# VHH binders against UPF0159 protein Ta1429, part 11

Target 1, 206 residues: UPF0159 protein Ta1429, of Thermoplasma acidophilum (q9hib2r271to476)
Amino acid sequence: EKVRLIKYSNEREEMQKVLALLMYPFAEDASGIISRIKAMELSEASAILERIRDLRKNRRMKVGRPFEAVNYVFEVTTNYGAFRDLQRHRFLSIVRKPLTVSYGFDVPPIIAKMPDLSEEYAEAMKDAERVYRIIKERYGAWIAQYAVPFAYRYPVVFTTNLAEATYFIELRSTPQAHFDLRDIAIRMYNEIKSVHPSLAGIIKFV
Below, E stands for the ipSAE of ESMFold2; O stands for the ipSAE of OpenDDE; V2 stands for 0.75 times the mean of E and O plus 0.25 times the DockQ between their complexes.

## First folded at step 6 (VHH; framework vhh_3k1k_2)

Design m1 (from a12 with S104N G105T P108V; at its last look DockQ between E and O 0.78; V2 from the best seeds 0.00; counts 0 for: pae E 4.3 > 2, unsure alone 63.7 < 65)
Fold by ESMFold2, look of step 6:
Structure m1 (fold): chain B 206 residues (1-206), chain A 122 residues (1-122)
Amino acid sequence: as target 1 above (206 residues)
Amino acid sequence: QVQLVESGGALVQPGGSLRLSCAASGRTFSEYAMRWYRQAPGKEREWVAGITGSGGLTSYEDSVKGRFTISRDDARNTVYLQMNSLKPEDTAVYYCAADYYEGNTLYVSDYWGQGTQVTVSS
């Protein structure tokens, strides 16, 4: 699984949090807002979110700070080269493992189109796996990780919020994005949409 | 621990219809989100459709919108995927997933059963 959504909260609860934060600047007190939002039907809350979505005319128009209140935990498994680019988006890694050959490796699309180069690439990766296993047997996994090419996959768990996810997804789902990051962005979007169909509507420019 | 069993896959002609079922056991899922995924030969598993527990809101991947309908029968603890206007590109093994509470947090199920094979061919 390249992208797994591990953890989220019920959408109605998350929508209530976002709406409370959106409405608070225009209210005299918090108790009145909480009561109104608790009485609100899901369809009414969804309609408000759709109106907010419609106000965003391009990806440079950020979603508001209230959407930072919606949190997710993801596990992403991608080659280590692509992971180095992921970490630039302020993803907080929760659990790390040493690099290993156990998750397979990626072949760049350009190389995949050339059968002879694809075979040589795979042979090189297999040779690296053999060296890794020799070193691991003799010196352990922590030392052996130094023999792992960056094409090998590296699982990482991180926490994000809907505002950060929207920015990342809209930035990296464009045709100009690196192929690995674009695939991750689209898969993250689909995972959010599958559990938060109303809130996912704010991610407009996918 | 939850157990999911997919069924209803078959060989059909292009333009045909199928209804898939996903029976959940070990827990009652009336309040939980449930989702369908598929995996075509040589490809990674892809999300297809989802349905929330509260309010029964549905969502679909763009390529299946208007053709597929997800629904749930909470009395039978079962989720259905009605697939209409089937295309050769819909050929895949179909899997379901259910999310569960642990404390106040919802977790995506890690379990992938055998799935159910759908083949669309002339």
Scores: ipSAE 0.389, ipTM 0.767, lowest interface PAE 3.4, mean pLDDT 83
Fold by OpenDDE, look of step 6:
Structure m1 (fold): chain B 206 residues (1-206), chain A 122 residues (1-122)
Amino acid sequence: as target 1 above (206 residues)
Amino acid sequence: QVQLVESGGALVQPGGSLRLSCAASGRTFSEYAMRWYRQAPGKEREWVAGITGSGGLTSYEDSVKGRFTISRDDARNTVYLQMNSLKPEDTAVYYCAADYYEGNTLYVSDYWGQGTQVTVSS
């Protein structure tokens, strides 16, 4: 699976945190906010989030600090080439292992449509795999990374928050984005939406 | 351990309807958020619909909005996917996934069913 959500918190609790933070600048004290939140029904909380969403007229309008309180942990598997682009998003806290040939490789769509070229491509990747294994045997996994082509799949784990995820998803879900990252962005959005139906609404421009 | 068993898959004509079921065992169903996924031939598995454990909030992938409905029966430890207005592109193996709560933290489980085949063809 390309994108897997591996950790998140209960939406109700997360919504309460977000609402508390949203209300704080306009409240006299934290005690009052807590009382208000406890008295608030889930539907009311959702309605407030919808109103906030409606205030965003374009993706340049960031969702703000309160949404940073909602955290996610993802496992993402993409090819190393795409990963190099992904890692440019510095707000994603990526934890990763050494590159390897163990997870297979992606074939670009344009190559996949050409049987002869696809075969040549596959052979090239197999050659790289052989070299990787030789190096790994002699010098270890860290050195062997140099032999891994960009096309090989590279699973990584990263942590992010809803604000960061919103930014990434809205940026990379556009038609102008590379298709690999667009796919990742859309899948991330769906994973968030699957567990946080209300909070996912803040991700407006997908 | 939690076990999931999907059922209800069949061959149907375009425009037809199916109702999938996923029965969970091993733990209290109310502790789980349930999701439906599908995998078409030659494609990656994709999320279809979700329903939370707390309050039963639902969400859907865009391509199935208005056509599919996810629901749950906690008394029967079962989640359902009502599929209406089926299209050929809905052809896939459908899987049920379950997450479980510990306190306020939900853990995505590795619990998947075997899937049920849905084929939409004229």
Scores: ipSAE 0.791, ipTM 0.920, lowest interface PAE 0.6, mean pLDDT 92
ESMFold2 (binder alone), look of step 6: mean pLDDT 78; pTM 0.781
ESMFold2, look of step 8: ipSAE 0.281; ipTM 0.702
ESMFold2 (binder alone), look of step 8: mean pLDDT 77; pTM 0.779
OpenDDE, look of step 8: ipSAE 0.683; ipTM 0.876

Design m2 (from k1 with A98R Y100T S104N G105T P108V S109F; at its last look DockQ between E and O 0.01; V2 from the best seeds 0.00; counts 0 for: pae O 10.4 > 2, placed apart)
Fold by ESMFold2, look of step 6:
Structure m2 (fold): chain B 206 residues (1-206), chain A 122 residues (1-122)
Amino acid sequence: as target 1 above (206 residues)
Amino acid sequence: QVQLVESGGALVQPGGSLRLSCAASGFTFSSYAMRWYRQAPGKEREWVAGITGSGGLTSYEDSVKGRFTISRDDARNTVYLQMNSLKPEDTAVYYCARDTYEGNTLYVFDYWGQGTQVTVSS
């Protein structure tokens, strides 16, 4: 799968954490705020987050630091070209494997629309696979990775938080973003939405 | 052992309706979020809808929102997908999946059913 959300926490607990951090500066008593939020119905907590979402009138109005308290671990399987662009964004940590031909390759949309070019592209990728396997057999995987075109995929694991994820998703889901990063951004959004439907509402400009 | 069995797929005309079912066994069903995915020929598997275990919150991919409804019956260990106003682009094999475990600090392998074919053609 191109984008997998492999670690997240219970949404109610995460929402309570965010709300507590948002409200604490305006409270007389931290214990009282936390108690009220823990007793709060999920629907009421969701409604408060929806009001916060509504105050964001455009993507330049960034989400606040309390949303950094919501953490995710993603595994993204994408081509190396897209990975290089991805790693320019601020993520808390990132782990990669040596490049390989085992995960297949991507065909850019403009090439995919042209059957003759798509066939030539696939033939070039297959030629690179042959060279990779010869080099790997004789010199090992670390050396062989230099024969892997950027279009080949490999998995990478990274951690992020909801504030950074919102920034990345809203920046890279625009029509002007590179097609690979836009696809990753939209898939990350859908993964977050599937497990954190209320919190995902803060990601407004998708 | 975790098992997920999808059913209810059929051939239907555009504008029609279907209800898919997914019978689950081998795990504490009420503790897990459940998802529906679909895969059209030659395309990657795409998320369609999800439902949480606690609280029963639902979420949908934008192209199906308002047309599809995910629900669960924890007493019967079954998740459903009611599909209305079906379009040709909804043609796909639909898979029920157990999501990653809802909770802190867990890594869980996704489990998938065998899929059920939905075909929308005129």
Scores: ipSAE 0.006, ipTM 0.449, lowest interface PAE 9.8, mean pLDDT 82
Fold by OpenDDE, look of step 6:
Structure m2 (fold): chain B 206 residues (1-206), chain A 122 residues (1-122)
Amino acid sequence: as target 1 above (206 residues)
Amino acid sequence: QVQLVESGGALVQPGGSLRLSCAASGFTFSSYAMRWYRQAPGKEREWVAGITGSGGLTSYEDSVKGRFTISRDDARNTVYLQMNSLKPEDTAVYYCARDTYEGNTLYVFDYWGQGTQVTVSS
């Protein structure tokens, strides 16, 4: 499973937005907040986020609307089977192409350990590929999707925000989560952390 | 009852220095972030400087960076603003403010003093 963060904004700017939104309910006006935010040091901003993080005692305490202002675009490559599970998370805005056999397929670990079975599996996948190509030629890519096995890799793009990502990551990074989704969740977390080290701190339960 | 009392405001010449004090009472001072604000006539109140609980972090408005220093003495329940190289544009009523929440959680300030007048004029 591969996860790539393909779009994000500057952390400083994002932090400013989040802080502005956090302060707004308690401020007299927006102009005052803007002035404060513009003058605020990054270290102070980070400290505020850390305090907010510390207030979260469990994953059921959601981070709130202000963090929805931080947006991400991910490309995720999973097999179609795993994708179906991912798709159940409605808060992910998924953009996808028709299923194809162009991106290879995953072999289940248990099968991969058995050489004879692995070969048989591979042949089955090749047969499926042949059928896909025949259908595609005759009836087009949309109809050909029916011939694509669940094991075939299916890269998709989805958009999300930091609040939603937090929810997903904390939910699916647990030991109880399916391994494929757990892997995706952890990878998403790492991607976010790599570009937004301060903001990523809000994702506490990973 | 939460109380903040500013002092130290005065008339000074450009280039002069002042130290403002804000005496706090009615709460666990060390647990709260503190900030200084100022309001000039006809202008909106603006943030000047801030300090987290226990003096861990400080921050400043761009126009005062390098000239002003915020500090705190938790034993005396007092926050200070050392103002050096004062300019006429620094003329304002200066206010001390306390964070809304213990533990320096959001840096939202809801308690204010009465303010102290700082006038910089030749």
Scores: ipSAE 0.007, ipTM 0.207, lowest interface PAE 10.4, mean pLDDT 87
ESMFold2 (binder alone), look of step 6: mean pLDDT 80; pTM 0.811

Design m3 (from a12 with G105T P108I; at its last look DockQ between E and O 0.75; V2 from the best seeds 0.00; counts 0 for: pae E 4.1 > 2, unsure alone 64.9 < 65)
Fold by OpenDDE, look of step 6:
Structure m3 (fold): chain B 206 residues (1-206), chain A 122 residues (1-122)
Amino acid sequence: as target 1 above (206 residues)
Amino acid sequence: QVQLVESGGALVQPGGSLRLSCAASGRTFSEYAMRWYRQAPGKEREWVAGITGSGGLTSYEDSVKGRFTISRDDARNTVYLQMNSLKPEDTAVYYCAADYYEGSTLYISDYWGQGTQVTVSS
């Protein structure tokens, strides 16, 4: 699976946090906010989030600090080439292992549709794998990373929050984005939506 | 351990309907958020629908919105997927996934069923 949600919190609790933070600038004190939130129905909370969503007219309008309170942990598996692009998003806190040849490799669609070239591509990857294993045996896994082609799949774990995820998803889900990252962005969106139906609404431009 | 058993998959014609069921055992069902996934031949597994344990909020992947409905029966520890207006592109093995709560934190379960085959063909 390319994108797997590893950890998240109950949406009701997360919504309460977000609403508390949203209300704070306009409230007399924190105690009043807590009382209001406790008395609020889930439907009302959702409606407030919808109104906030509706205020966003374009993706340049950031969702704001309150949504940073909602945290996610993802495992993402993409090829190392695509990962290099992914890691440019500094707001993703990535935890990763050394590169390996253990998880297979991706074949670009344009190559995959050409049988002869596809076979040649596969053979090249096998050669790289052989070299990797030789190096790993002699010098260890860290040195062996140099032999791993960009096409090889590379599972990583990263933490993010809803604000950051919104930014990433809206940016990379566009037709202009590379197809690998677009796929990751859409899958991330769906994973969030699967567990946070109301909060996911803030991700408007997908 | 939580066990999940999917059922209801069948061969149907385009435009037809199916109702999938997923029965959960081992823990109280109300503690779980339930999701449906599907995997078509040669494709990656993809999320289809979800229903939370807190109030039963539902969500759907865009391609199935308006056609599929997820629901749950906590008394029977069962989640359902009503599939209407089925299309050939809906052909896949459908899987049920369950998450469980500890306090305010929901943990992704490693528990998957065996899946149920849905085939839409004329």
Scores: ipSAE 0.674, ipTM 0.876, lowest interface PAE 0.7, mean pLDDT 91
Fold by ESMFold2, look of step 6:
Structure m3 (fold): chain B 206 residues (1-206), chain A 122 residues (1-122)
Amino acid sequence: as target 1 above (206 residues)
Amino acid sequence: QVQLVESGGALVQPGGSLRLSCAASGRTFSEYAMRWYRQAPGKEREWVAGITGSGGLTSYEDSVKGRFTISRDDARNTVYLQMNSLKPEDTAVYYCAADYYEGSTLYISDYWGQGTQVTVSS
């Protein structure tokens, strides 16, 4: 899987937490607002989130700090070039393994459009795989990783929150974004939408 | 823990309809979020549709909105994917997934059934 959502929390509980934080500045009593939110019908909660979405007019208008309360853990399997760009974002914890040939490789879009070059590119990647396996057998995986071309994929686990995920997704899902990061961003969006359909609505500019 | 069995895949012509089923076994079905994915040959698995446990909210990948409908029957521990107006690009093995609780946090199960093959061709 290129993008896996490993960990998330129940959407109703996360929505209640976000709504409590959003509404507190306008309430006279903290316990009263929490009680009201717990009693709120799902349709009413969703309608409030839709209104908040409508207030954002462009990608540069950040979602509010209350959305930092919603946390996710992702595993992304991507090439080394895209990984370097991912780690520049403010995701909380990033864990990776040594580079390997086990997860396949990516073909750049310009090469993918040319069947003869795609075949030659794939043959070069297979040659690198052979060298990697020889080095791994003789000297182990840590040394062998130096024989792995950047086009090969490997898994990275990181944590993020909905506010930071929204920023990343909206920034990198544009047509102008690097193709690797755009695909990752759209897949992260779909994973969040699949488990948090109401909250995913805040990710407006996909 | 949850066990999942997909069924209902078939060969159909473009424009046709098909209903997939996913039977789940476990302690509590109504609290699980259920999701459908699909995987075309040589492609990554792609999310298709989801339905929450509480409230039954549905969500769809953009390319299937209006054509596919996810639903659940909690009494029978099953989730369904009604697929209408099928296109050749819908050809794939379809998998279901159920999320389980660990403490207050839901985790996505790594257990996939064998899936069910849907083929849409002229």
Scores: ipSAE 0.316, ipTM 0.736, lowest interface PAE 4.1, mean pLDDT 83
ESMFold2 (binder alone), look of step 6: mean pLDDT 78; pTM 0.787

Design m4 (from s50 with A98R Y100T P108V; at its last look DockQ between E and O 0.01; V2 from the best seeds 0.00; counts 0 for: pae E 19.6 > 2, placed apart)
Fold by ESMFold2, look of step 6:
Structure m4 (fold): chain B 206 residues (1-206), chain A 122 residues (1-122)
Amino acid sequence: as target 1 above (206 residues)
Amino acid sequence: QVQLVESGGALVQPGGSLRLSCAASGFTFSSYAMRWYRQAPGKEREWVAGITGSGGLTSYEDSVKGRFTISRDDARNTVYLQMNSLKPEDTAVYYCARDTYDSSGLYVFDYWGQGTQVTVSS
């Protein structure tokens, strides 16, 4: 799939960590606050998160450092052009491999609406695949990647935390964001929401 | 070649019990944390339970806590999910998965099996 959340932890435990970090500066000792947090009902923890959400008036008001304690690993398969823009986000650690034709290619929406151009585009991509396979057979995958057009998909694994994911999602889900990055941002939001519905509420400006 | 093979899925009555197994091969099993996920039709995959490589720590999604138990047998390279007090909402394909690490030391999830079907119906 285009965006896959491959690592996350239990939401209640993650919420407990966030709340402990939020409350610790005002506590007498750590054991007392941890005991209170472990006894807390999920609805009470969620209500605190909603208050933090309500205090954020725009996406430039970052969520606090306690949300850095919630970590995620994503696998994103997107075209190479979008990947280059994705890697500009310095708060995302990225693992990559050589480009290949194995994951297919994307057709830009403007081309997809024009049948003659779509066919011509697809033929160009098939020609590039043939060249890639010839070069790979003779010279290996590292050299063959030079024949891979930007439209071909590029799978990457990257790590992030909820604070940085919120920043990225809120920045790139706006209508003005590049189509591919906006799609990735919205899909990341939905993945987080599916496993962490209460914590996802902090992502306000989607 | 890393392989994970889930088994033990069946049709069971509400309130019943079932034990899932995941046989692992192709890696040093005792070094890796393992997880169970499930996916109901038309829904996204959700995390169910996890166990560390040492076996010392387990964690569970709230809806299964107290009903499901994850365990591992390193001699048999197998992770288990004991499911008790089953409910219709537990109906899903269950997958096991291996955690791994990137060069920064963060957990990275990179493999899972073909899944095993659990159906809870009257």
Scores: ipSAE 0.000, ipTM 0.100, lowest interface PAE 19.6, mean pLDDT 80
Fold by OpenDDE, look of step 6:
Order: structure tokens, then sequence, then C-alpha cells
Structure m4 (fold): chain B 206 residues (1-206), chain A 122 residues (1-122)
């Protein structure tokens, strides 16, 4: 699976945190807010989130600090080339292993359409694999990374929060985004929506 | 137009009881949380109690816990504050409030009534 949501909390609990943080600057003390939020009906909480969503007119209107309280852990598998692009997003806390040839490789669509070229491409990747294995045997996995082509798949884990995820998803789901990252962004959105249908509503521009 | 009208304020002796009422109009009452505030002379307005729109949850400031009870009647568009075991320090103008959201969609301020005077004195 290309994108997998590994860790998340109960939506109700997360909504409570977000609402508490949203309300804290105003009128009530912390204790009162916490008590109020704990017993708030889900429908009421959702209505508040919907209102916030409706007020966002464009992706430049950030969702704000309260939404940073909602955390996610993702496993994402893409080729190393695409990963390098993903890595530029500093708000993603990435944890990764050394590059390897163990997870296969992606063939660019344009190459895949040409049988002869596709075969040649595959052979080149196999050669790289052979070189990787030789280096790994002699010098270890860390050094062997230099032999891994960008096309090889590279599973990584990263942590993020709902605010950061919103930013990333709305940015990279656009037609202008590279198709690999667009795919990742949309899949991330769907994963979040599947477990947090109300909170996912804050991600408006997908 | 949103309107809140408080009533029930009076002069009472320490240990006495009062029930304040706030009549609401101009909005869907059941959809909003309601709160009571109070302001003593020379002091800032302080939050006293709150109740969610559904009436499912009530909250109180520490100084009134166990003595005050907030409730609501959605059929009558009214929120109440039952005040028992009143103390001189409870003397204040009591205000009813409804929360609202600004242009950002965040909870930011309240609609207020004119207030009702509660005086606790021997």
Amino acid sequence: as target 1 above (206 residues)
Amino acid sequence: QVQLVESGGALVQPGGSLRLSCAASGFTFSSYAMRWYRQAPGKEREWVAGITGSGGLTSYEDSVKGRFTISRDDARNTVYLQMNSLKPEDTAVYYCARDTYDSSGLYVFDYWGQGTQVTVSS
C-alpha cells in the first residue's frame, strides 16, 4: 500500500482537544472549557468545525494552531526520486531506513508504454541491484545506498498533524503538482477522512 | 435581532436564595450554549456558569460550585441560574450571554443582556 495511516487517535477525543484550544482565548477559564467540551455532543462539535470550514475561502487561510493538536503517523512508499521532493516539506517529521533495492522500482509511464525501452530499463535496474548487493556485502548497507537508483521504492514513516497535513494536501493535490506527490496527497486525505470524517472536513481544497 | 433580557435580581440576606432568568429571542435558542457572568463594582466581569446547547453539560467557576445551578428551558427560550447559599461576595450585576463566532468561524465573543443586580447583605 502506497499510503498507510499507522497511528491516530479517536476522533471525538481529538475534536475535544481542538475545540478546547479554539475556545481557550475567549472568556472562559481552562477548567470550565475542558468540562464544557467533554460533554459536548458530537453534532455540536461537528457544526463548529463545519462553520470554520465554510469560512475558509482559499488554501492560504490556514486552519491555525489548535489543529496541530491532532497527530498522525503515516507510512508512505514512493520511489526515492519522489521522496526527495517529499522531503522538502520540513513539517513532515520523517523517519527512514537506508535506501535498498528490496522493495522494487517504479517504471515511468512513458517508458512503460514502450516494450523495448521498458525491458532495457528493467535490465538497468537489475544491474544496479547487483552492484548494490556487492557493495552491501563488502561495505555494509549504509555505503550500498550510493548504488540505489531513484526509481527504487523507498518506504518511510513520518509524523504530522492535521494543520500540516491540511497544508500539504491542499498544496500537492492541485493539477500543477507532480503526479506522484498528488497521488500521495490524495491518498493521505482519504486515509484521514476514513478515520476522522468530521475533522477531515477542515481540509477543504482537495 | 439577538436579544437577552435578565430578570430576578434582588436584595437578599446571606444564606438566601435567588433564581435568575434570561429570556432569549432572535435566534435558535436550542442551538447555542448559554452562560452567566457577573461583575462586581470595581472588578472585571467574570464567568460564572455555562450550559451547552443541548443542556447536556454544565460548568461552573470554582467559587460557585455546589451553590449555583445553571439550567435551560428550550421551549421557553430561557436560561436560569439558581443561586443558593448566597454570600456577600456574590454581590454583582449578573449578565446572560450567548456565544457567537466571528468572521473566522471561531468562538470569540458573546451577546449580552443589560444585566440584573444581585445584592447580598445583612
Scores: ipSAE 0.000, ipTM 0.176, lowest interface PAE 14.8, mean pLDDT 88
ESMFold2 (binder alone), look of step 6: mean pLDDT 79; pTM 0.790

Design m5 (from s50 with T52R Y100T; at its last look DockQ between E and O 0.10; V2 from the best seeds 0.00; counts 0 for: pae E 17.0 > 2, unsure alone 63.3 < 65, placed apart)
Fold by ESMFold2, look of step 6:
Structure m5 (fold): chain B 206 residues (1-206), chain A 122 residues (1-122)
Amino acid sequence: as target 1 above (206 residues)
Amino acid sequence: QVQLVESGGALVQPGGSLRLSCAASGFTFSSYAMRWYRQAPGKEREWVAGIRGSGGLTSYEDSVKGRFTISRDDARNTVYLQMNSLKPEDTAVYYCAADTYDSSGLYPFDYWGQGTQVTVSS
C-alpha cells in the first residue's frame, strides 16, 4: 500500500479533546467544560466542527492548535525523491529503514515513453541492485544504501497530527502540486476520513 | 500490468439496490486496499468507501453509511459495493481504485477508466 494509516485513536474521544480545547477560552473552568463535552451528543459536537470548517475561507487559514491533539501514524512507501519532499514538511517522528532494492523502482514518465531508454534504465537499476547486494553482504544495510538509486521505493513511518496533516493535505492536493505529493496527500486524506469521518471534515480544501 | 474493471451499474428506482463489482488483475490483490469513488454530473470526484487489504477494515463516506457495504473476495480478486436504499443523490459514475505498483516499476496508479453508471430515478 502506498499510504497506510497504522495508528489512530477513537474518534469520539479525539473530538472531545479538540472541542474541550476549542471551547476552553469561553468556559469558566476546564473541568466544567470537559463534563459538558462528555455529555454532548454527537450531532452537537459535529455541528461545532462544521462551523469551524465553514469559517475557514481559504487554504491559508490554518486550523487552530486544538487540532494538534489528534495524532496519527502513517507508513508511506514511495521513491526517495518524493520522500525528500515529504521531509520538508515537519512530520514527527520520521523513522525509515535503510534504502533498499526490495520494493522495486519507479521509472520517470519521460523515460517510460522511450522503449530503448526504458530498457537501459532498467539495466542500470539491475546493475545497482547487484552492487547493493555485494555491499550489504560485506558491510551491512546502512552502508549498502549508498548504492541505491533514488528511483527505488521504500517505506517510511512518521507521526503527524491533524493540524499538520490538514496543512500538508490542503497544500499538496491542489492541481499545482507535484503528482507524487498530490497522490500521497489525497491518500492520507482518504485514510483519515476512513477512521475519523467527522474530524476529517476540517480538511476542507482537498 | 494492473487492470481494474467495474460492472453492475444500472438504472434503479429510489429505494432500490445494486451490487457493483470490480475485477482486479496484475497485482497481489489481497495485499492492497481497494476503494470506490463516484462522480456526479458537474461535481468533483468523491470518495465513497474503502476496504483495507488482508485486515478487511472498512470505511464509508457519511452520506452512505448504513446504506452501502464494501466487501472483498480475495480468492476471486474482486471488490464489491452493495448499495441499498438508493437515492437520486447517489446517481453517478462509480469508479474502483487500488494502491498498486505495476510489475515494470512504473509509477503506481488508480484505475479511473470508464467506470459504471448508476442512475436512480423514477
Scores: ipSAE 0.000, ipTM 0.150, lowest interface PAE 17.0, mean pLDDT 80
Fold by OpenDDE, look of step 6:
Structure m5 (fold): chain B 206 residues (1-206), chain A 122 residues (1-122)
Amino acid sequence: as target 1 above (206 residues)
Amino acid sequence: QVQLVESGGALVQPGGSLRLSCAASGFTFSSYAMRWYRQAPGKEREWVAGIRGSGGLTSYEDSVKGRFTISRDDARNTVYLQMNSLKPEDTAVYYCAADTYDSSGLYPFDYWGQGTQVTVSS
C-alpha cells in the first residue's frame, strides 16, 4: 500500500481540541469552553466544522491554527523521484532510511505500455541493483545509495497535522499535479476520511 | 459501475447481535477504505466505523466501541459490521460507503448503498 496512516487519535477527542481552539478567541476562559464542548452533541460539533468548511471559498484560504492540533503519522511508499518532489513540502516531518533497492521499482505508465521498452527498463534497473549490492558490500549502505535510481520505491514515514495535510492534499490532488503525488494526496485524503470523517470535511477542495 | 448492497438488517431485542454485510462491485475493492454509517429517524447520518484497504486499521465511533467490529473480506469484495450488545439507540438505517474515484478517475468520490434497517426493540 502506497499510503498508510499509522497513527491517529480518536476523532471525538480531536474535534474537542479543535473546537476548543476555535472558540477560545470568543470566550473568556478555557474552562468554560471545555465544559461547553463536553456538553456538546457530536452533531453540533460536526455542524460547526461544516460551517467552517463553508467559509472556505478557495484552497488559498487556510483552515487555521486550530487544525494543527490534529496530528497524523503516515507511511508512504513511492519511488525516490516522487519522494524528492514530496520532500519539497517542508511542513512534512520526514523520517527515512537510506535508499535501497530492496523494495522494487516503479515503471512509468508510458513505458509500461511498451513491452520491449519495459523489458529494457527492467534490465536497466536490475543492473543498478547489481551495482548497488556490490557497492554496499564493499563500502556500506550509505555509499551504496548513489547507485539507486529514482524509480526504486522508497518507504518513508512522516508526521503532519490536519492543516498541513489539507494544504498538501488540496494542492496535489489537482489534475495539474504529477500523477504520483496526486495519487499520494488522494490516498492520504481517503486515509484521513476513513478515521476522521467529520474532520476530513475541512479538506474541501480535493 | 460501482455498486454497494447492504444486507443483514433485522429486528432484534436489546442485547442481541447482528452482522451486516455490504457487497461491493465495480471497483478495486481492496484498494479503498470502507465505512459504515447510520441514520436514525429524524437524525442526521452519522459515521459508525471505518476500515482501510487491505485489511488495514479500523476505527469506531465512541458509542459503538467495544460492541461493533468492522471487517472486510477482499476476496469476496465484502465489508462487514458485527454488532453486539445492541441497544435501542442503535436503531437506524445502516449504510455502507466506499471512497472510490469519480468518473474522471482523478478525484475521490463517495458511493453509498441503499441501506439496511436495523431495529432494536424489546
Scores: ipSAE 0.000, ipTM 0.165, lowest interface PAE 13.5, mean pLDDT 89
ESMFold2 (binder alone), look of step 6: mean pLDDT 79; pTM 0.791

